VHH binders against q6npn4. Designs and how they scored, part 1

All scores and structures are predictions.

Target 1, 370 residues: q6npn4
Amino acid sequence: KSTIEPCSSKDTCNSLLGYTLYTDLKVTEVASLFQVDPVSMLLSNSIDISYPDVENHVLPAKLFLKIPITCSCVDGIRKSLSTHYKTRTSDTLGSIADSVYGGLVSPEQIQVANSETDLSVLDVGTKLVIPLPCACFNGTDESLPALYLSYVVRGIDTMAGIAKRFSTSVTDLTNVNAMGAPDINPGDILAVPLLACSSNFPKYATDYGLIIPNGSYALTAGHCVQCSCVLGSRSMYCEPASISVSCSSMRCRNSNFMLGNITSQQSSSGCKLTTCSYNGFASGTILTTLSMSLQPRCPGPQQLAPLIAPPDNVPKELMYLPSPSPSPSPEFDDIAGGGSSIAAVPAASPGGATVSSSNSIPGNPANGPG
Below, numbering starts at 1 at the first letter of every chain, in headers, positions and changes, except where a header shows other numbers; antibody chains are not in Kabat numbers.
ipSAE, averaged over its two directions, is called F for ESMFold2-Fast, E for ESMFold2 and O for OpenDDE. V2 adds 0.75 times the mean of E and O to 0.25 times the DockQ between the complexes of E and O.
[cut] stands for letters that were removed.

## First folded at step 1 (VHH; framework vhh_etentamig_d1)

Design e01
Fold by ESMFold2-Fast, scan of step 1:
Structure e01 (fold): chain B 370 residues (1-370), chain A 119 residues (1-119)
Amino acid sequence: as target 1 above (370 residues)
Amino acid sequence: EVQLLESGGGLVQPGGSLRLSCAASGFTFSSYAMSWVRQAPGKGPEWVSGISGSGGSTYYADSVKGRFTISRDNSKNTLYLQMNSLRAEDTAVYYCAKGRWLPYYFDYRGQGTLVTVSS
């Protein structure tokens, strides 16, 4: 089967952009660059939205974020055209492409998307369409459910490093990108398949076909419901979101269970499970289903990606980081570095071995003026 | 420096054939999927065809299926497009592009070659 999906003007899918901040920006400022919902952006990165005034939190330069976008079909080509940028003093097409949008677009692509505008002189306040890369690969393959991340190859990135970072394989990366060998160059854009949990909501639900990648959360039902992928079972788990909005009832019909509640009772015939689960959003109503199942043994607690405190320029205390550091990963951790605050347990956080350094950020020898 | 140089375009009658070539340099050609993209006068770019790095998989837009054949010679770093049963609607500048993400690889596309289908 072809990994290039036939598309029409009605064909869309959810996709992700891999974006590295070029400077310190508020959550709202990053969201504004892409015209995306700031809370949904935070949840795509497992950032805890319950923190006070989280939308005004300042995120540090060099932080890597997954930006949720809608991928459309335009002239038979998958791309997003919903992003617009208003030029500022000293902007060039090069600085917009390479710094502001992190290489997700080229100067030539901006020029083509704005062919009726004279781009040789960028007057302050010029509104530009920013075409962004995306992929769907929907409905024509028997592969496991996946969401696709548009990843800009940076600095010393390797195929093996990228595969490890996103829990895929070099083979899957080469196959998805139709490559003959695992060779990459800085500035190349790869479609990275992220393993995901798919939903089984009815077709009349507004969020029919909701899909969430492992390690992310998604906000649905008008900001009322928060869902994530259960790592072991690949099943979607949903519960009430930690934000203040007016919501329809989130209780199952019998009024005994709240959305997300799971009860287990051991008996001679096995373990009886009762679950109040989310079944989609229709006409302003949160749909729930109460289900009962019998299993040989009761399951352990669900394994969800931990929610993290909003990142900033100051290292967080131990209580804000997820788990104690696992075995060091060369691509995410400085395995030879003394004085790393994350690596030095007595003076630093117990977590963060996998994200103390990002290979998506160019190293010192390769850094430009920005 | 990535360079792509298209050739083989020209004026041809409806129902005729042309073979386009693209000479690639500055990257490991066999490691990358390659594509053909066309742009008709006054229209946006349209993806036409793609081929995997090994040449083992080929892909075509519905408008050209059964008429066009994409191929490559990795020993010569050259991409080809055999165009048969040409129609007036095939009139466009044809570009080769590195990768399958066509709009995002436009900085790797060449100067283009003009194909005019007219009596």
Scores: ipSAE 0.000, ipTM 0.326, lowest interface PAE 11.8, mean pLDDT 76

Design e02
Fold by ESMFold2-Fast, scan of step 1:
Structure e02 (fold): chain B 370 residues (1-370), chain A 122 residues (1-122)
Amino acid sequence: as target 1 above (370 residues)
Amino acid sequence: EVQLLESGGGLVQPGGSLRLSCAASGFTFSSYAMSWVRQAPGKGPEWVSGISGSGGSTYYADSVKGRFTISRDNSKNTLYLQMNSLRAEDTAVYYCAKDRYSSGWYPLFDYRGQGTLVTVSS
């Protein structure tokens, strides 16, 4: 893997920051520190946005959040320079770097990014550029779709512990970070690869290149569409968001299928699957694709990450308890209506068509005889 | 504790060559990626080249590919930049930079040296 992600293009890509709150802050206050959409930030953490006045909910100190950011190419390297901070009474470069931004930036890096400003006198209301870590590894050899989380090593973190927490391996962490040995120090920043679902939207779509980490949610299409990466798979699933907004049509062309509807019909020849899926947002229009496929068996219900209540000042374990609610979300109902109740029929014959893992027959003109 | 000392800068004719050195101390040199960053008069900083802790991977800005070579000697805790076919636009202060991470794979520098001036002029 790359030890530095050099770049030469003006294209952008998506990344995540691992941020730990230094004090109790409202959702809107955290979002303002990074200039990100508060609802998108909540969904990146699987926090249920249907709670009343959720944007003004106070999140507790020490809570860990994944903050979605956009990376750009600046001076030949990938980083984020779109974040700005206005200084407050008693701020120092050290308190801004280590407390406010949780060690995601150093005082020296803030000084370098603001080289035209005299930072020896930090007046209240000074606007500072906060350079934040950001890496995508776009266009490199990536065999598995991944979104990268910039993680600040804390206290007695171990490589094995970090790998377990983010469902990766010590080997992958070592390789991604170009480490000779899996040795870390508190304050180090590691790129953690999060398994993700990629999209193949057209290049003219405003959400071209949308990528969502496994177990998270994202809003797109002007908050009209909500997408998730199905747990344990690489399939992106999108459906109408629960937010009350005015949206363009979400019906697939020449059909009665709405975005997110999946229908299955089991027969002796296999399972006929019809899906109305999201294909990007362009010029105010939600693009959809109606697809039909034949599979040996009908798929089971979608396994989406559970939405959690907004965290408050309670023990961490209570924030991740299974919901006692008997009713699934509207998103789950949409999926269930399309295929979760369809019976799967096992193969009747033990002999049948085989799936070949062999390469094509050798002997084409390009290879020639020995 | 961390200290980076650049040397080797000076006045060079166009088409000439120059070798920069950076002596590192205060950290386990072989465990961190190192970079060269330059700043031309009146311009912002530009990343020039990077090298992994082992020296197994090297990276270059498009403006210097084929002309500059980054290398390191971990036994001497020294980083090098061999600059060939120098042009007037290579005139800049060149800084040795250490990444914040143990691997340094992400370009978030926690220290840079004082810099060494390279002037390419007839």
Scores: ipSAE 0.000, ipTM 0.253, lowest interface PAE 15.2, mean pLDDT 76

Design e03
Fold by ESMFold2-Fast, scan of step 1:
Order: structure tokens, then sequence, then C-alpha cells
Structure e03 (fold): chain B 370 residues (1-370), chain A 122 residues (1-122)
């Protein structure tokens, strides 16, 4: 199935696409493919943006990325319509859907979205609207607290494996996707709930509804503010972005506290916290709030989600065996007549494991629980 | 080697017209979509218009829609931009761009030519 949420609301939400690269592409090339901000895309994947010229870094084929998008309700289904693709020599609707966009859209959905264009023979340079299925599940009825990832089921996947990878459960996946049984087919698109840090910005803020998956980062306020969501947290931590060159004031009004500053004082009655926190972006102005709260115990030092180095292609070698690596986990695949090893940046939920390629000799399919 | 040579720019009064040309060589012209990109003094590049390989489909930025017409002659390996009802805001260096990869203003800059200056002033 290629539709993951039927809808009737015109409201929009932030959502993620689970995208696997079909070929080696620069960061800017992948970002351009989806018309998304390249550094925001890197931070959604916890990739360290401090590396020189990171936007021109090459990302290897088969790398899995979380692509941040805006999800809207159009023609009774949730989808992003901001993505456009210009056809190239030798393109087919099948190659665009299955290779270029990694199965996140079907050839039939591209046809429907481009009904005014003759798609029987693709002229080079034909501009296509690419409708990318997504989910909000903004649940008055379901009360789901998560950010949703559109995930394309692979032939090696099981419901248990996907649940483990993204730190959810088979029950939650089944319920979110309105499935009668936890049965999947390769090419199905699933809405995967990711634990997230939510915001409570005013509705007039440009970044109203900002939500960040656990273990990840987001850029906001015109690249001036960077927010982090650590594992197990529901509240994001925001501070001035290191890449910002010109921004409105990030000082809390009537104080000398800068955005992100937290002071604490422990006493027998508890811990008093004073925080200068980010409260959204409106009319070119970074909104800040100075607040005081009382906690039973003072928190430890501010933790930030771990950052990983940008992945690089490695030399291709026959019979190479992977060494244990803390992050990212390497993936190995034989393409055409040769073997390859590629450092992968898995787009995994906090506490989850990425789907590992099976190196077992037996050709029997792995059966998951249930 | 891909070569693009823009011509046809000059000084024109507001409300006037100009036709820009781009002579292409070093590749099979009809196999590629082509675009016009402009850069005004002190501003970043702005995608203006695009045309498919056969000329069957044309695309325009909202700022020029209804005033500019893009066309191509594949037998002459030449791209054209007919500019009507020119405004002071159209003052820029205009570049001919060959498609590099995907539709994006950013990617059209990779194979742009050397440019032709259009000045709209009284």
Amino acid sequence: as target 1 above (370 residues)
Amino acid sequence: EVQLLESGGGLVQPGGSLRLSCAASGFTFSDYAMSWVRQAPGKGPEWVSGISGSGGYTYYADSVKGRFTISRDNSKNTLYLQMNSLRAEDTAVYYCAKEYDFWSGEYYFDYRGQGTLVTVSS
C-alpha cells in the first residue's frame, strides 16, 4: 500500500521520509531532490555539520536518511506536494518512483498527480509533481505523541525487525497503520512512530508545531537556532546555531541570560532552575522566555544528542568482513561483479537498532515474533 | 567540453523588449533541458525559465510569467528568451544553463555560460 493516512483536515504537520539513496549523491543533490534545506537534512540524521564544506560531501548509495518534510492533506490522503522532479534522459515513471525516490511513491501516484502532462513518453526536462505519502495522526481520537516516518518495506524486513530498529512495537506499528494482522509486503509504505521532543510555541510563530525525533537535531529561526532532542526526553533544548552569521537578539528580555543558559540552585526545598528558553520565530524575531521552576533534584549537565561523522565511500574489496563499529554500522553488498563496503548512517530511533543485512548462508526467510 | 555563449543583452527603457540567445556546443542539445538564470547586482542567482528537451514544456518564475517566453531551436543548438514589458527589477546578468541533475535553481548554475548583461533604465 502506498497510502498511509486518509484525511479530511487541511492542517499540516512536520513529518519524515525514510529514504535510501539509489546512487552516490552530494548532500546538496539529495536536498535538491526533495527541495529541503541541506543542513537541516544532515541534522535530522545527527550528522555533524561542523565538517568543512559538508554540503558538498558525497553520500554513498544505499545510505538510509530521514528527510524532513511538511505533510498536508490533499485529495483525501496525507502527502507532501512540495517535491518536484525534472525528468532526465532514460527516465521512466518506474525508475523515478522505485529508484530515484526509493519506492516512497508509486508510478500510478505520479500519473495521478500529473494528470495534465502526457506521461506516455517522457520528454527530457518534464517537471513532475512527486506526491510523497506521509502521516500526521494528529490524534484527538488516538492521542499519539510521535513524529511519523514514512518507511518503505524491504524484502528482508519483518514487523519485529522494523519495530526494534525504530524503538517501537509490533502492536504500535499495527495500530498506527490500521492493519488487521502484522503482515507486510516489500514495497509497502508504513507510518513508523518515532519518539520525539515537542514544542509549545505560539500559533503565530513560523515554526509552530516544531517536533524533533529522539536522538536528532533541527535548525529553525532562519538557521539562527539549533534544537536537540536527547534520548528519553520530551522537551527539546535550543541554543544559538554555530553556523549562524546574523541573527536577531537571542538574549532573554530584561536579563543577561543568553538562549540556552540554565542556572540551578539546590536547597532542602528542592532545586530552583532559571532557564532562558527558545519560544519560536515570528516576524524575523527570535522569541525567548525567561522562566523559573522548582524541581526535586537539580539536573546534571545539559546533554546533547550524539553527532556522527559524514559517511564516506570506502574501497570495494571482495570477501571483506566488517569489524565492529560503534557508529555508523557498515553495510556490505555485492553490486554487479564486485564486493563493496560502505559506512552507513542508519536513521534509527533512539534505543533502536538498524536493520542489519543477514550474512547467514541459509536462504530461509527469518520469521519474526507473531 | 560543454560551451554556452549568451548574447542579446543591452540597455533598454522600461516597457521595452529584448531577445536573448544562447549558442550551445559540446553536447547533444536536444537531450537536455535548458534554463535561463539571472543575477542582479548584490543579489543571489534567480532561476527565470526552463524548457524541456523537445520544447514541449516550458516553465517560468512567477516574477516573469506572462512577460517572458522561452524557446529553443534544436536544429541550430540555440536557446532563446524573449523578454517583453521589461522593468527595472529585471536588470541582471542573464545566464544560459544546461541541466546538471535535478530541477533546482541551485543545480542549473553548474553549467551556466559567461552571461549577458541586461540593464533596464531610463
Scores: ipSAE 0.005, ipTM 0.380, lowest interface PAE 11.4, mean pLDDT 78

Design e08
Fold by ESMFold2-Fast, scan of step 1:
Structure e08 (fold): chain B 370 residues (1-370), chain A 121 residues (1-121)
Amino acid sequence: as target 1 above (370 residues)
Amino acid sequence: EVQLLESGGGLVQPGGSLRLSCAASGFTFSTYAMSWVRQAPGKGPEWVSGISGSGGRTYYADSVKGRFTISRDNSKNTLYLQMNSLRAEDTAVYYCAKLYGEWPYHSFDYRGQGTLVTVSS
């Protein structure tokens, strides 16, 4: 069973797959299964990317990951843009579906997607199309921006437990999945709404529609710009990434402000707040916007978001990599684990009084195929 | 609630010295490795130095090795950075940071405004 979102348009959106590792796999091996950027995958899970040779580090079996994907409308239903799997010795459609892809696809769905291939005999090296579920939902009536996670129900799961784990409600889960009652079965795929910081980039930007789950980071603009979503903030905060090799200018045009710079000036009419903000990536150029807002009083000292990507030269010994690699709690989640580091971050955000922070994000048909 | 409060920054001439302090509260200070991270104007964050929970091991970025000394006083829940032979390129806001979690979920946790160090004549 799977949750299917009917499409009324060919718009694309950013979405997440909830994936549990079936065996120990390198970062690059997991990224290859979904054809996603390894560094973006790690940052979506608040995993430090500064470890030497981090792409070859082993992620342990049973680890839960949020895999960032592009979701599109195909044949009237929402699913991820095509991913491909090359068969190995002893593979079956069942083992590919249930183990390799963690139940995010059924054997029957793989058969249908590969109708031209004789799947009764899986020769080593056969290239298969894997259709993975995803959700975009046009929530023009929703008050908060959200990113949707495709989550495979496990035998021990309850609706209340899933809602608690992802900081949502049984009511929201039931409504999002068009369920008459909060009844689930192992193997069902639920669309789980995760609170997120949305962007308002122009449609021609390569990262149009960028959305980041609360407590997570993302790299964009060819790894030149790092954005974060702080718990309690409604706007993403972007700054220059420390890992970038070659980047276009990150200054706000005709100003002394660098991307991420915020200044405040108190006057009798209130506080004038000036911010140099990231506005997308287009044709190799980092777009910036200089904005001013007025509020009754200048904000106090701003607490910084946690640094999740330590600078390039941090020794691995400081990061404490226990051997063997620990198997994290099956219930571990950024929301549950962020209590002392993120939950206490102040409500003050560079984007607090900015334009359109509460607007629903409709997909842009121009960014979708067709 | 984890709180980290940096102090000791200021304007200093090249070749001068400064001692930074970080007052920590809300966690068992002696069990955590601590670091100093700096952010120069217009640049991303740069890790500077780290120290084990016991103080038995110290680590330094090549750019500061031989000039900076990290230390801690676990009885006072305070982290220090002694900066000698300061250069113009050391100009930055300095933050103290606590590591938390375990692989793959290690991260720096820093919450203060930092302390500004300006090296100029």
Scores: ipSAE 0.000, ipTM 0.365, lowest interface PAE 10.4, mean pLDDT 74

## First folded at step 4 (VHH; framework vhh_etentamig_d1)

Design g1 (at its last look DockQ between E and O 0.01; V2 from the best seeds 0.00; counts 0 for: pae O 10.8 > 2, placed apart)
Fold by OpenDDE, look of step 4:
Structure g1 (fold): chain B 370 residues (1-370), chain A 121 residues (1-121)
Amino acid sequence: as target 1 above (370 residues)
Amino acid sequence: EVQLLESGGGLVQPGGSLRLSCAASGFTFSRYAMSWVRQAPGKGPEWVSGISYSGGSTYYADSVKGRFTISRDNSKNTLYLQMNSLRAEDTAVYYCAKPRTYWSGSYLDHRGQGTLVTVSS
């Protein structure tokens, strides 16, 4: 069973595929399977793209990746049809579906998507359309920005486990997938809402509607700007991309601030914060906005997800444990200073002198007339 | 090849100060955010401080805020950490790392050999 999102618009959205590698593959090979930008794929998984020769890095089998894809509306249903697969020696529709694409597609779906082609005999080098699951749900979950991951349920999975893994709830998963009960079977494809940051870029920007899952990164502005969704927040932070070669100016107008620069000054009146922020990409130009705000306290460091080296081994589940939320700062128990009871010396009751003053002021008489 | 070389560690008394340096090579230093991370004996790695590529933004862990200052000289490909009011709990091996890389578990991509800071009376 797969979650189906009905659609009436031809509008596309960003979506994610949960993909588990069936074998050791180079970064570029994985990207090619889905016809996605390898850099975008790496950033979606918070992998450092500045790592030497990262494109040729071999990712280990059983590694789980989030693959960024474009979700379309096809025949009234959300699907991705942008992926093509070139058949290899010994490929079968079954092996392609179950192994190569990890159960994201069925053999029957491949056959239907390629109905004009005789697939009774798969010749080597045959180009196949691979229909892939995706969901948009207007980029929201419970009225908050969300990006949806299509996740293939494994035999070891529980609804609670999936919810925990992706920082959602059983209730939310059940609701999003229109399930009457939180019962799942291996091979089911769930839409998993991921908390995300939504951009507020102007509509005329080419990267209008940019959404980044929490803890992930994205490149924009022709690979000149790298944006992240701050951990534990819905705030997007953008800075110059490290791989950028030729980019438009990233300076905030009429200032010495560069894109991503943040200064804070604590004063008695509060914290003055100045930020040069990314405001989208339009007509080949990086748009920036300088903002100043006064806050009661200076914000702590922006907690960006760490960029990690390309993995050589499958990370143990323990490694994805969200960094323990900073333990609430111990409430400084106001040590109620033991106010020494200074014995208030009884102020002597000053005797109320009864000053009797009698003064008789006289009754003057005055006059009558007309 | 990316190379990071930390220096400036040593023995210092509580309340003392140290300045750490990190010499960077093998990459365009001025294009990358840099961080300091530390690992105390018997403890996991801890992020200490970060600085943007231009030096225009600085970030600090709560544990070091107000005491430590991160800076950089892009012309010299060098990252610095001024540590003031040092405490016993600051005792650790300090590493410089790039870009905005945090030591989390087994994940540390680019770091040096580290420099030992010992705060003891």
Scores: ipSAE 0.000, ipTM 0.235, lowest interface PAE 10.8, mean pLDDT 82
Fold by ESMFold2, look of step 4:
Structure g1 (fold): chain B 370 residues (1-370), chain A 121 residues (1-121)
Amino acid sequence: as target 1 above (370 residues)
Amino acid sequence: EVQLLESGGGLVQPGGSLRLSCAASGFTFSRYAMSWVRQAPGKGPEWVSGISYSGGSTYYADSVKGRFTISRDNSKNTLYLQMNSLRAEDTAVYYCAKPRTYWSGSYLDHRGQGTLVTVSS
């Protein structure tokens, strides 16, 4: 890997920003800071979107979120995201950088991005361009699909702690970041490879190269299709999204199967498995593939990454970075990512987050509207 | 403690040349992309040039392409900027900068006190 990603002006790729809320914020307010779709943001954190008025839900201060972004090429030499921020009463470049954007940008970078404006006197209502970091590294890590998280190093962090939190190794973090030694400093930004599912869509699909972090969800095809990367699996599972939108046909051709349908039939020769799967979005059309296979045993019900209720509180055990039992890092990711998959629940169900009481995970439609 | 010490600035006539140096210490210099940034009086910082950790790739703002050359010597922990065909608009304090990211020279963390370059008749 290189410390600078050469690119062309048409290159874009998917990435994640690691963001910690500086105060209580509505879902829409967080999404507006990054100019991202609020529903896609919730799904990237495995937050159930079926709750009423979920976009106006108030997320608690100190919650950590993965913000799904599209990296673009800047000056042919680096990938970055630019967002816009309208200044508020009592804002300074320092408070915007360190608090509002969680240290993902520096005051100097804001100054450089807005160099045609004199920012020594910062009037309320000033529109600022906010440049944000991202890395894609061709969507791979050690020849496997990966989605990269831009992580702001905290004062209490160690490389070993970060590696455990995000289910990777110190060696891999060091290699990904082209570091000679695992020394880190607070405020530095690491590229953290997250395990992911990749797609095999045709190159002409507008969502060619779709990649989803393990245990998470994404929307595609104009919000018509929702895909997940199943925990501990290389399988991407896609179905019609739960959002009411006008969509092209999701029926597999020459069949009665709809996108996401999986039927199994036990027979003397094994399990006959028929699937209607998503094959990308092209020219306004949702592409589907009907396939049939024979397996030794019929699989159980479709397994999806657990969804959690929109959080009201941050569980106290996730505000620290101890050396606990195996898999402590997935629990930090899984606050926003999973319900019943959370391994540690010593303060289970404090007044806000009731992950064990979340709705059923979407699966094959039993009786769909079409 | 990260330390960056710029030198080589001065007064020069338009069309002239200067070579800036930056001595780095307190971090593993050979593991970071590095940048030059300048700040003209009354303006915000402007990114000028960047170089990959090994020196294998170099990058320039459009305003300086073809006139400036960035280089580094990892054995001496030193970053350089050769500035040719200087213009009045190049007048600024020049800073070398260590990025906040290990993988991009454009995301700044530290800079030195700078070295003043004045281009005038």
Scores: ipSAE 0.193, ipTM 0.515, lowest interface PAE 3.5, mean pLDDT 78
ESMFold2 (binder alone), look of step 4: mean pLDDT 83; pTM 0.845

